# Ledger of designs, part 1: VHH binders against Uncharacterized AAA family ATPase y4kL

All scores and structures are predictions.

Target 1, 330 residues: Uncharacterized AAA family ATPase y4kL, of Sinorhizobium fredii (p55530)
Amino acid sequence: MARGELMKKLLASYGRDEDFRAVAEQIIDEEEKKNNRVLARTLRKTLEAGPQRTQSAPKALAPLIPFPEAAADFVERIEPEHNRNDIVLSAANVRVLLGLVKEFRRADEIRQHGLKVRSKMLFCGPPGCGKTLCAEIFAAELGLPLFRVKLDRLISSYLGETATNIRKTFEFARKQPCVLFFDEFDALARTRDDSGEHNELRRVVNSLLLFIDNMQPKGFLIAATNLDRSLDAAIWRRFDEVLWFDRPEAAMIGRFLKLKFKNVPVAFDPARNSAALEGYSFAEIERVCTQAIKAMIIERRKQVQERDFNRALQDEARRRAGQARLAPMI
Structure headers, positions and changes below count from the first letter of each chain, unless a header shows other numbers; antibody chains aren't numbered by Kabat.
ipSAE, averaged over its two directions, is called F for ESMFold2-Fast, E for ESMFold2 and O for OpenDDE. V2 adds 0.75 times the mean of E and O to 0.25 times the DockQ between the complexes of E and O.
[cut] marks letters that were taken out.
The coordinates of atoms that the task and the answers printed are left out; those that the model quotes come from them. Centres of patches stay.

## First folded at step 1 (VHH)

Design b1 (framework vhh_nb_b201)
Fold by ESMFold2-Fast, scan of step 1:
Structure b1 (fold): chain B 330 residues (1-330), chain A 120 residues (1-120)
Amino acid sequence: as target 1 above (330 residues)
Amino acid sequence: QVQLQESGGGLVQAGGSLRLSCAASGFTFSDYAMGWYRQAPGKEREFVATISSGGSTYYADSVKGRFTISRDNAKNTVYLQMNSLKPEDTAVYYCAAEGWDYEYSEYDYWGQGTQVTVSS
């Protein structure tokens, strides 16, 4: 009964992809040894075409753009893991983003008429509302590489440096179309009175703001801040567009719940819970969905039950209350 | 003015192949992501595959390794090569010129659909 033992191992490997594949390979090998070549070929084709199968067609990857080795500590290339089906955006933000895509595709024609192409965006809103995900998906839709800049490390690296050195570091973004993404941009808007490096910090901050003002990227420059409508006008006026990533309204929550449960059977209508999730960020709602799915898996059920969702929601509400106590200045 | 016209559907036996085409007109094809969706009888419309304006492709888990989406910007056409077809693939297949969100209807354009029937 070797076959029965292999089948038991296959079932026991549920949720462990590497183990599942190893056992499946053993089953295929056993069928080959039994001279069941047709069955072995069919099983191998099925395994290779499974959920973990890498697409056989050549991937349309964003162009590989070299950047200075000195920038490696604060600039990283982000490989897209998401597409536009993984994000829910407001109608206003969709409208702006589609306009930017259209202008980018017609950039040469626009410039031939002596007009400027919009290339600088500021993403504003509370944490967990899709700013970083949106930048990733925007770059992927355009087929452009995404470079994320860690602002705290950039500032530290340029203490005592000149504006010319900052420009040189990012010259690659002027030569090749790419998306340059500055996260935690509100750090540049703040000064610290207690710092012995106050003058040097101010110089670096001013050099970075000047760089942003004078930068003409071949692709896009995106800055993201957690500030919500409390921004100094002198900061957001440096950008061609400002996109607001607010906590989602009921309709957006409904679409997001449908998205998060698209590949998971549910025994209830998740969208009926949109009202209970008003005021939550997308990250908080995703945690609720993830915890409900985990409960289904742990309890070995075939569908997410409404009780799984309600428990996860209660747990997230408690987490939210705890975090509010630890972050009084929001 | 915007039109999407699907073709290439039909009846095929399990294990067979079909190539769907979608001819687009009335908009700047190269500016849009293009997608394929399907709707089986009595079921909601589901995502199958998408290709961005930059050429990045994404597939539903149920079709990965079997289906391939591609585009020809010179011909304003998007294709779906369907291999190793299963009875479960039986559906009306719709072409979409897609906005940023797959359910954002204001910027999405849909074709009339083409029937694919896979017999056992």
Scores: ipSAE 0.017, ipTM 0.499, lowest interface PAE 7.6, mean pLDDT 78

Design b10 (framework vhh_nb_b201)
Fold by ESMFold2-Fast, scan of step 1:
Structure b10 (fold): chain B 330 residues (1-330), chain A 119 residues (1-119)
Amino acid sequence: as target 1 above (330 residues)
Amino acid sequence: QVQLQESGGGLVQAGGSLRLSCAASGFTFSSYYMGWYRQAPGKEREFVATISEGGSTYYADSVKGRFTISRDNAKNTVYLQMNSLKPEDTAVYYCATDWSYGDFEYDYWGQGTQVTVSS
C-alpha cells in the first residue's frame, strides 16, 4: 500500500484499538521489508508499551532536574496514570499531535538544517473536554516528565518581579526534556483584570508572556484555557499550534462510552446512547458512566443495566439544566 | 510623554447612562491594550473592562451586560458606555494602558473622572 494511504488509515483508526493496532502492525511490517529494521523495532516496542496504563514510565523517571523549593507552591510533577487508549481525540488534534511527536524525535536533525521545531501549544475549549488528560497522555507517550503550573499561585508569587526572575525559576524546565503545562491559562485574563494591584499583575503577566516567547524548551510548553473566542490574539499568536477541544460528536461519544465500560460488565450497548449525549462534555459523559457503575455496586448487581445508565443520564441532564440557569456561561 | 485624559463623568440618576472617553497621546495607541478601572470611596482600585489591540473585550462580572468598552484608533480614544447605572457604580473611573513587555516599571494611568449615581 502507498505510505500516505497507510498513514491515512492509521489516523482514521484512532480510537478503534483493534483497527489501529492492525494498521500500525502493517506499517511496522512494511518498514521491516524496506530494511528499516531499527525503526521497525522501535515502533514495535512503542506499540507494545503504548496500550498499557503506566504508573510512571521508566524514561519519565530517569534522571530529572528538580524544580526549586520556591516553586513548590505552584509547580507539581504529575505521574502518568493514563495512556493513548484512555482518551478520545478529534482526527484534527491527532494529526497535529502526531506531527509534533515526529518533529520532537527528529529535533536535532531539523535544527541542524536551520529549521525550527514546534514546541509550544495552546489547548482551547470548554471545561471537561480532555485538555489536561491530553497533556498527560502526550507527555507519557513521549516518555517526558510532566510539570503542571498552577497559574494563579505563580502570578501571586511573582508580583513585582521581572521576566529574568521568572526565567530563573523555570531554568529546571529549560535544562531537561519535559512538558511544562500551564493549566487554567484564562486565569491570566481574570487575575490581570480583577486584582486591586493590577499594575504589578500586568507586569507578572507580561513577564510570563515574554518567558513563553523566549523559552526554547527541549520538550514542550502547553497552556490550557477554557476561553475560546474571548482570548486575545496577542496571547494565542505566541504558540506554534492551537488545538481546539470541542464537545464530542456522536461517533466520538460512542468510542468514549465503549472506553469507559471496557472493564465493566454491561447488559446493553452503551454506544446506542451516543446521539442522546450530543452537546455533553467528556466530563459530563464520564459522570453518567461513573454514576451508572456506582448504581450497579450499590444495588449489588454483577452488571450495569440500561436502567442504571438511563437514570444517570436523566440526573446529569437535570444537573446540566440547573447549572445553565444558576451559572450562565457568559 | 505618555498621557491619558478621561472625560464624560458626572452626576446621574439610577438607571441612567453615561459615556466616558479617554484621549491618549505619546505612544502608538493602536498597538496597546486599553482598560477602565474604578475606585470607590474607601475601597481599592478595581478592574472594570479591557480592550485589546485587536478589539477583544473582557468585563468584570459586576458590569457585564451593562457596560461596553470600545476604541477608535483613528482618534486615539477608548470609550466606556455605561448603561443601567446603579448607586454601587459610584466611583472615580481611570483609564490605563499597558506600556511594556515585562522590564518597564509600570502602566500609565489618567487622573480619573468622577461618576456619581444617585438613588
Scores: ipSAE 0.000, ipTM 0.097, lowest interface PAE 21.5, mean pLDDT 76

Design b11 (framework vhh_nb_b201)
Fold by ESMFold2-Fast, scan of step 1:
Structure b11 (fold): chain B 330 residues (1-330), chain A 122 residues (1-122)
Amino acid sequence: as target 1 above (330 residues)
Amino acid sequence: QVQLQESGGGLVQAGGSLRLSCAASGSIFSEYAMGWYRQAPGKEREFVATIGSGGSTYYADSVKGRFTISRDNAKNTVYLQMNSLKPEDTAVYYCAAFDDYYEGWSSTYDYWGQGTQVTVSS
């Protein structure tokens, strides 16, 4: 089609998200066919990065998966607030996650050949490196509900209870495809190493591990830990995949800075600061970006200045130094 | 997809120079940020230098002023010129390519080479 005709259709699709996207993709495809690959790629990145407006037409909601009221203290349903464009991941982690998505979508065919589908993941790495965000985005990408389990609260809630009740509590998750996300999984390792008089606490932990080990989810089970080497080697081997969420390297930091400043005018190249942020977690880098943006807003400027970023970085470095002094001894 | 092949490593005397090359194949090289990383025995992999698709360069403090990263988009190659080499520069050097414009799962792939050994004798 002629370019003018496609542009006319694009403008006519204003307010209709699916029509707009279809016409936009047709324009991108036409540019690609005309050997304008750089332009086509730029347009596709822009389209994919842009917010998608939700059509407010009434839709029948799928029935919510009910869970026991007693579990409300340690199980919560997470509503997705992020999508795959809101995260920076290593190539190794992206390859594993894409493989899991493909296996999930072809699960019936895989099982028909007598093979098991991968469903259990262990996320390892220091705090603030994207483990929880990745679980949220993974569940959203698959269209599955995400249930976050706070392990310290679960252990406390089942102290003095029968182990059988743990399986009953999670029966709701076995009935329908979902993602169970066990946060702060290193709490299990600390509890298992307790050689004191709290045998009942160890029994609850062992029952939870047995539940995790024997559960065959229709969706996924994800556990997240702060790279704790005290974890039983047998636990590592019971997960289908182990994903490492390390502190980002300079190139990943550069991509993350571009992501955080994507919709905010800047008077400098934030990526030039990638080397200075080496050793920082994604959460720490996000704080720097957020503080720089707040400085722009407070000063009523239209662009983030390099001085705003440098001051925010200095403040975060000072905060980091303070935390290091207060860190518990090994 | 991008495949990376390093070359130019070897044994060199302290104070000497080496030029590492990384040839990329399989994708449009000019749209990728390129980098060099190194790993010494018993240590974690560390950043050395990067060059963005637009030509902006970033260096680790330990190599700034001694190493120069550059790219030749016509040859799909990134280079690391290493001058005034020290024994502490001894490591396996890895080339990396990053899609620095795409966000999200299918567009955040990082590619790594197999590495090339650099040994600096005292």
Scores: ipSAE 0.005, ipTM 0.158, lowest interface PAE 10.4, mean pLDDT 75

Design b12 (framework vhh_nb_b201)
Fold by ESMFold2-Fast, scan of step 1:
Structure b12 (fold): chain B 330 residues (1-330), chain A 122 residues (1-122)
Amino acid sequence: as target 1 above (330 residues)
Amino acid sequence: QVQLQESGGGLVQAGGSLRLSCAASGFTFSDYDMGWYRQAPGKEREFVATIYSGGSTYYADSVKGRFTISRDNAKNTVYLQMNSLKPEDTAVYYCAAGTYKDWLNSYGYEYWGQGTQVTVSS
């Protein structure tokens, strides 16, 4: 293709990373074929050195040993896609997390004095309040790899297994600093109370809890549960810190709206709508913001109108009411 | 070191007015969202009002129309003008600060004052 056409395709691929890279590679290859090797090399380096979402993360993670093949079905390495500007946390949670960061940075010194470093956290609260996002950002801030544990697959793989065999699978987290993240932990907590035909599942759950008790990670172990303040004390007592991810207060809602609309022109002050969103989760609020932005795009406008926001809020309120109607049936 | 110092609390009769002030130091005040919270004996801390770094305001329904939050960026101070006070407004009032620009405050109110007592007599 002519150079002008390739350049045109490159600009047209803006916002589509895969398409953009494919066209960029085509341009680089064409320069190589024209024997402009110096230019081709310079362009390739520029493409590779482009703005990254996480600074030095691949380089910082390079010395770590991959997790065992036996764990591949239920352990997933999560690449950072978010940074600290993508989340709004309570002041209490920020204070705890910063304390953990400071303690971690001096961990070897603390351990040399015979003292234990805080390494186990339980994230509690209703769905959509930032638990998983917080774990991702916390790992990224420390420059540590994040490994997500798929609990359903772990349970299936370890039916009849001992805490020792579970421990062996997660030995990599004891030897190398990383964040090990157990999502949907409340499913296991509820299974522990079952006295019937699920005795084998209760066995696996008890083995996992014993593993958590005896685990001494070099980095962190984080478990997340959708349970609120009704959480069994026997569960949260196993963790060094318990962080509560409640539905946001008005001030946090205002900050979240400001964050979600920071790069989008608006014809109104989004923060003035904080009152209307009280009782909503961050995920629900994000849906309202996303739908308002989509309405602007669909209608080919240059600004989000307050009516777009109000319509999106009404739609989310109806969705929420529908979920409440279904709650007693499930 | 970040500090928030509240003042202006005291004893006032029902229907009266008080103006609370919160002097801030140790951060770039104009970049921070400022808020007021209150806590009555035996009750949980509750939200009262916030003023965002851009100047927009938001109020709890219980105080809307009676209280006004404002800020003076030149003096690094946030104010809470309380009018038509009721006995139910009796509480310790706390000043809070937070922002998206500072890691410590980007994710909620990181800084809190020591509180100032407001007592409204019947």
Scores: ipSAE 0.006, ipTM 0.225, lowest interface PAE 10.8, mean pLDDT 77

Design b2 (framework vhh_nb_b201)
Fold by ESMFold2-Fast, scan of step 1:
Structure b2 (fold): chain B 330 residues (1-330), chain A 120 residues (1-120)
Amino acid sequence: as target 1 above (330 residues)
Amino acid sequence: QVQLQESGGGLVQAGGSLRLSCAASGTIFSDYAMGWYRQAPGKEREFVATIYSGGSTYYADSVKGRFTISRDNAKNTVYLQMNSLKPEDTAVYYCAADYEWGSYEDYDYWGQGTQVTVSS
């Protein structure tokens, strides 16, 4: 079939899911016949991704939920800029997240059977391994607004406050479905274990933990911590799911490199550099890729060369060594 | 992390049938797109079929109507039912696994392959 005819049929199928899918399959099949493997595979993944089949952009957000002025110092609304195709996750994390999306979409049916819907998650792992990005993409996938809470600032702001006052501050999150994301959650662990802490500080931490225990969100509560498997059991047991965001393995690094260079010509195979990047976080790897691309642009070249990548990697290794010297891991 | 083990290959007469199985171990199977590829001596590797986590399937034109891909998430196994086999189907068949997230051409994990020989 001619391309124009298939395009007309696709547009005419708007609002009719079965017709739309049939035409989309025909388009994918034609690309496969033309030996456009990358495009055919990309289109197939997009089609199978569900409601956002024809879009690479994040899902439209739910209506704006206002939050109190008192919370402005430690709560911010994050507008999603990324979608499922912008992140590389472990199979274990993908399974949990897809299961949570499915439960959320059928929450009323589950509750009618007298069962609880999972709504509280703890994201654990070293910095730069995709915890915040994952929360953003998860909220976008559900079409929910994302509110980020900075726990260190919250604790400081609520010295002398009660559980009732903390609950009132977050009442906006109970009125409509949203994702409430508690960043720097290890602040709670540090405060609980702090020998010689002020009594008021201890009370704020206990009030926040009580709030987390008693909150039944219409959407989700996600907490993120840089702590690894050394977490206090009293903390992680408060969550329905615990997801581990470890430094990426060679295969994940290879996929991430191809993702970062997908729209940029390269004179080498980025994935063959996966071994050299073992032990690096996704944020560190992204910096290497970004610096290599910038070098191409600045030098007015048509392709990223392996020397651009190697220089960026050397610079990142030097930066990493400097950071270790200034603030060694405890 | 994922190890793939193919089985079910062998010698079969033209017009016959074979069912290939691929057992996945190590990680959570249900979140992977699973596929089959084949490579005949002296030829490049070619796509045969894929099945996504949601159950949707896609086939190469050369096998449409003859081959059926399916999965059993409880057993971490993907199957390829091959009917009406032709001599040109003779190849080493490889099982492959890939995450559905991202826009990649390459599969992340590959099995060691299983030989299928069709004679007439």
Scores: ipSAE 0.006, ipTM 0.211, lowest interface PAE 9.6, mean pLDDT 76

Design b3 (framework vhh_nb_b201)
Fold by ESMFold2-Fast, scan of step 1:
Structure b3 (fold): chain B 330 residues (1-330), chain A 120 residues (1-120)
Amino acid sequence: as target 1 above (330 residues)
Amino acid sequence: QVQLQESGGGLVQAGGSLRLSCAASGSIFSSYDMGWYRQAPGKEREFVATITSGGSTYYADSVKGRFTISRDNAKNTVYLQMNSLKPEDTAVYYCAVEDYYGWSLEYDYWGQGTQVTVSS
C-alpha cells in the first residue's frame, strides 16, 4: 500500500487503539521492506512506549550522526527516552538552560556581531540528582544528538597511538552540532591532583583537560561531577555556566512525587510525604516510588496504598544506611 | 494560591540604596521559590534574583555583589536590598512566585510592580 494511504488510515484511526496499532504495525512493516530498519525500529519503540504518546514529545532529533569507528570504544550515542516533563529542576537551572536554548537558536546572529555563544557547561552535585537526565533532555530540546564520553576509556586511549582517535573525535564534535557529555568528570580531576606520583598519566590528563578547555563546539560540551566543593577553580573558570544539582527541597520533592504517580492510581496524597524524604536524592526517591508501585502490582491491587509507600521508604532507608558503611570516608 | 504586593520603589541618586519588599498572601509561602524581575522601557522582562524555599540564592551577573535577596517566612515577605545603584538599574521591579512543572518557567503569580528610577 502507498505510504500516503497508510498515513491517512493512521490519522483516521485516532482514538481507536486497535485500529491505530494495526495501521502503525503495517507502516513499520512497509519501512522494514524498504530497508529503512533504523526508522522501523524507532517507530516500533515509540508504539510500544504507549504512555509517551500522551506527553509532550521531545523535539525531533537530527538523523543519527556517524562518528569515527575507532571512537566507538569510548563514545556512546545516547538515545532519548525522556522529555522536559520527566524532570524536576530548580528555577535557577531552568533559567540558565532556557537562556542557553535561546542563545543557541540565534547563534549565527550573535557570532555575526563578533560575540561568543555559550557552549560549555559544568553540572555539579551529588549522584542521583538529575545531571545525566538533564543533559539528555537538554540535547533533545535542541534537536541535537547526545554523545557520552567514557572517561576511563578515553584516558587509557590517550596514551600512545590512540591520541589520533581522540583528536578525530573532538574534531568531529567541533565540526557539527552535537552535545558531548563527560560523565564522572571528577575521576579526571582526582587523577590530575595526584601530586605524589610524578607519572606520565598525570601529564596526559592535564593535556586532555587543556584540549577540552580549548575546544569550541558547534553545539555543547557538558561535564558532570559529583564534587561540588573540591574542584579546582581553574577548571570552573573554563566553563560558560556552572549548574548546581543538589538534593531536592520539600517543594521539589512534592512536584517529583506527583510526577512519578501521575499515571498510577494512589489511595493517599503522595505530597504529604515530602518532609519524610528531605535529604534524599531524586534517584533514592524514585526507587521508593518504584518499589511502592511494584508492591501494588505484586499484590494485585488497583491502587498504591500508603502502607506500600511507607514500606518502600523503610527499605530505602536501610539501603542508605548500608551504603554509608561501604562508602569511603574522606 | 498566592497574591503579591510590592513596595519600596522610588527615585534615588546613582550610588544610593533601596530595599524592595514583596508581601505574599495565601497559603504555603514557605514552600515556594520567590524571584525578582525587572523591565525597562522597550525591553523584555529580565531576571534579577531568586531565593529558594530552602534559602539558596541566585543572582543575574549584572547585579551580583550589589543586590541581596532574602526572605522572612514568618512575615510571608521577600526582600531585595539594592546597593550601589546605577542608572541602568532603572526599571519596574516585579515579584514572582515560581509555580511550574517540569522544565518550563511559566509564572502564574506576579505582583503589580514597583518603579525604581536611578538619576545620574
Scores: ipSAE 0.021, ipTM 0.298, lowest interface PAE 4.9, mean pLDDT 75

Design b4 (framework vhh_nb_b201)
Fold by ESMFold2-Fast, scan of step 1:
Structure b4 (fold): chain B 330 residues (1-330), chain A 123 residues (1-123)
Amino acid sequence: as target 1 above (330 residues)
Amino acid sequence: QVQLQESGGGLVQAGGSLRLSCAASGFTFDDYAMGWYRQAPGKEREFVATISWGGSTYYADSVKGRFTISRDNAKNTVYLQMNSLKPEDTAVYYCAADSPYEELYSWLEYDYWGQGTQVTVSS
């Protein structure tokens, strides 16, 4: 299409968010077809960074998948409440995730050439750094249902069981594409480090690892662990990709602060506080932002002041000191 | 720490040449597309040139045939060779790093920008 016609459609779609975005994406695709890749990429980023009325990810158009009642104590379906605009990821993790999306969408072609599609990921890093949120957003972007599994509860339920019985429990996940998310996967590392006589527990762990080895999901299997660098190599080798969710560096913190204050009036530049937050997890930083916003509301002010942010930061620092003092023995 | 540091700017006569350099650190350089943008006083920032990790290049029509972008992955550096300079090329030139993924869903791309280097072309 001619640029004049596309611009006419863009103006005609004003006030209709979905129509506007569709026309904008058509303009981006047209530039890409004309070998203007950099312009197309710049326009795409501008479109995604622009203010939106809903800010919501497109609802996953996946059918409901029932699962056995026996699994209800350790399996739950997570409905997406977040979208790509709610997360800050490292460039390395973005690269891996985009590659996985590409392979998934071309899976049949890849398999016809006798090649395997990457489907198993391990998310590693300290708590509060975006592992669960990333799994939720990844599933939502692919239009796949997300099922979360609590490993500690699963292990307890399957004492004395075999890999075959575990496989039967998860047969619902093999019938249709979905994301199966094993939360608290560090339970396996703790079990392997256990020096007590727990033959039944070791059998369940071995059965679960064998299940992971033999599972061929139509979608994805994601496991998340709070371990950073001490994870047994035998566990890592079972996954196609290992993604690291470290505490954010200054640049990521600045982006996260801009994200959290994007729709809130502020009397200061939040990103200038990035250095003060080095060493904090995303969850801790979000608590600081939330408390600063609450202070504005409680004091009946129309904008967040830097003093609100500094007080919230001091309070979070005290909380961290208290938690370190109360930390349980390993 | 991600850093992009430009150098090589300066004053030059119309018809002359300059070579800008951008030293990158803190990320996997050879996985990123690198680009140059410029901004004249009181004007919007405009695209100049880009180079992919594999060496594919794209240029703005205003500079095509006069400017050449290149990269040295061993030195984590991107260059902009500017020939046949015109007074209209006077601007602050910025180096930028972008995600290597150019798929429709590259919504998670990160823009890293340098501080800029001044280029002044006298008539």
Scores: ipSAE 0.000, ipTM 0.135, lowest interface PAE 13.6, mean pLDDT 75

Design b5 (framework vhh_nb_b201)
Fold by ESMFold2-Fast, scan of step 1:
Structure b5 (fold): chain B 330 residues (1-330), chain A 120 residues (1-120)
Amino acid sequence: as target 1 above (330 residues)
Amino acid sequence: QVQLQESGGGLVQAGGSLRLSCAASGNIFSDNAMGWYRQAPGKEREFVATISYGGSTYYADSVKGRFTISRDNAKNTVYLQMNSLKPEDTAVYYCAAGYDFWSGYEYDYWGQGTQVTVSS
């Protein structure tokens, strides 16, 4: 029978994605022609969702997803090195992320009701405040692969291209659940706001923004920018959610210090130093903790002393002052 | 009706070990983080351990180094290996499935619980 013939052709196409999809489409069309609309709909959704990573998956961190060779210059798969124990988030950001996870779990049901699923996030805030780390941990917690897009290389590769060509490059993210992460998105935002005209850059920028507007990923699209609350509304409105990664408050600093010294003996209460670290980024605070631990090791002590911490803080303050002198003021 | 079914509870001497198992129905397991909570007599329910679909684990300070959470995605089962048990570990242990991000763990599905009693 026709079904038997198509099934045999489907099995023969194993390992050839284009052939497999073509045969699967023929099977779906045949079921539609036979008025098996429920089955045809179910098969199409299964095909569009890609390989099932759920019930029978081994204890793998995330599935391997192939992407075009042309994208290899500016797309990098990031393996998770961190988990939820390595990050401290604001309650507001946790609430938003939990809402997105709930919609993701129910995505097919939401879409069947003709509603859109929230899938596009913009992470805003100064450098070193956990934006990239949050994207990594978010992907790991969901069991999704994380792909980092090198925005500068993407822009150079797509000079003279259209939004359609950019979309074709990222079709893998539409077919299989993953997290697509655009780091240092402020480069694009600054170019977009630049009054000096360079036609090719403006075309690529507009094409990328149009791509973001029309992109419906199976998982998530996350962009991260160092711009704070002055970001152009034309840019942040393209995202379903905007998460703010500000420098941590004293309570968050206290939790972070407790986390960083969890497996290291300390002769003092790290949280007592939270006030002294106000205004510092998480990356700066981590450097202080790391240097204090290194001092303990170098001096062959069994505990981090408060003086080790205070010296590390003084060194970081000096480094911070040097960086401020070098950074041009906006 | 959606259910999580715990097993492996019982009576054990202080210093002993128990392994709890929780079998979950299909998509509940695959779409969720899995966790263990416990409730001792006269106390509120407290967090014990959690594991994400990707295998990331988090433990309450009271059980770190003694308890290990793991999942078998092929069997839709989560396990809690409890070693060096203390009388204060005596509680009803509940399996839970749902979202489990940092603070404000939200579980949509709860088991009926399994009793663990540690004799001194």
Scores: ipSAE 0.014, ipTM 0.434, lowest interface PAE 6.8, mean pLDDT 77

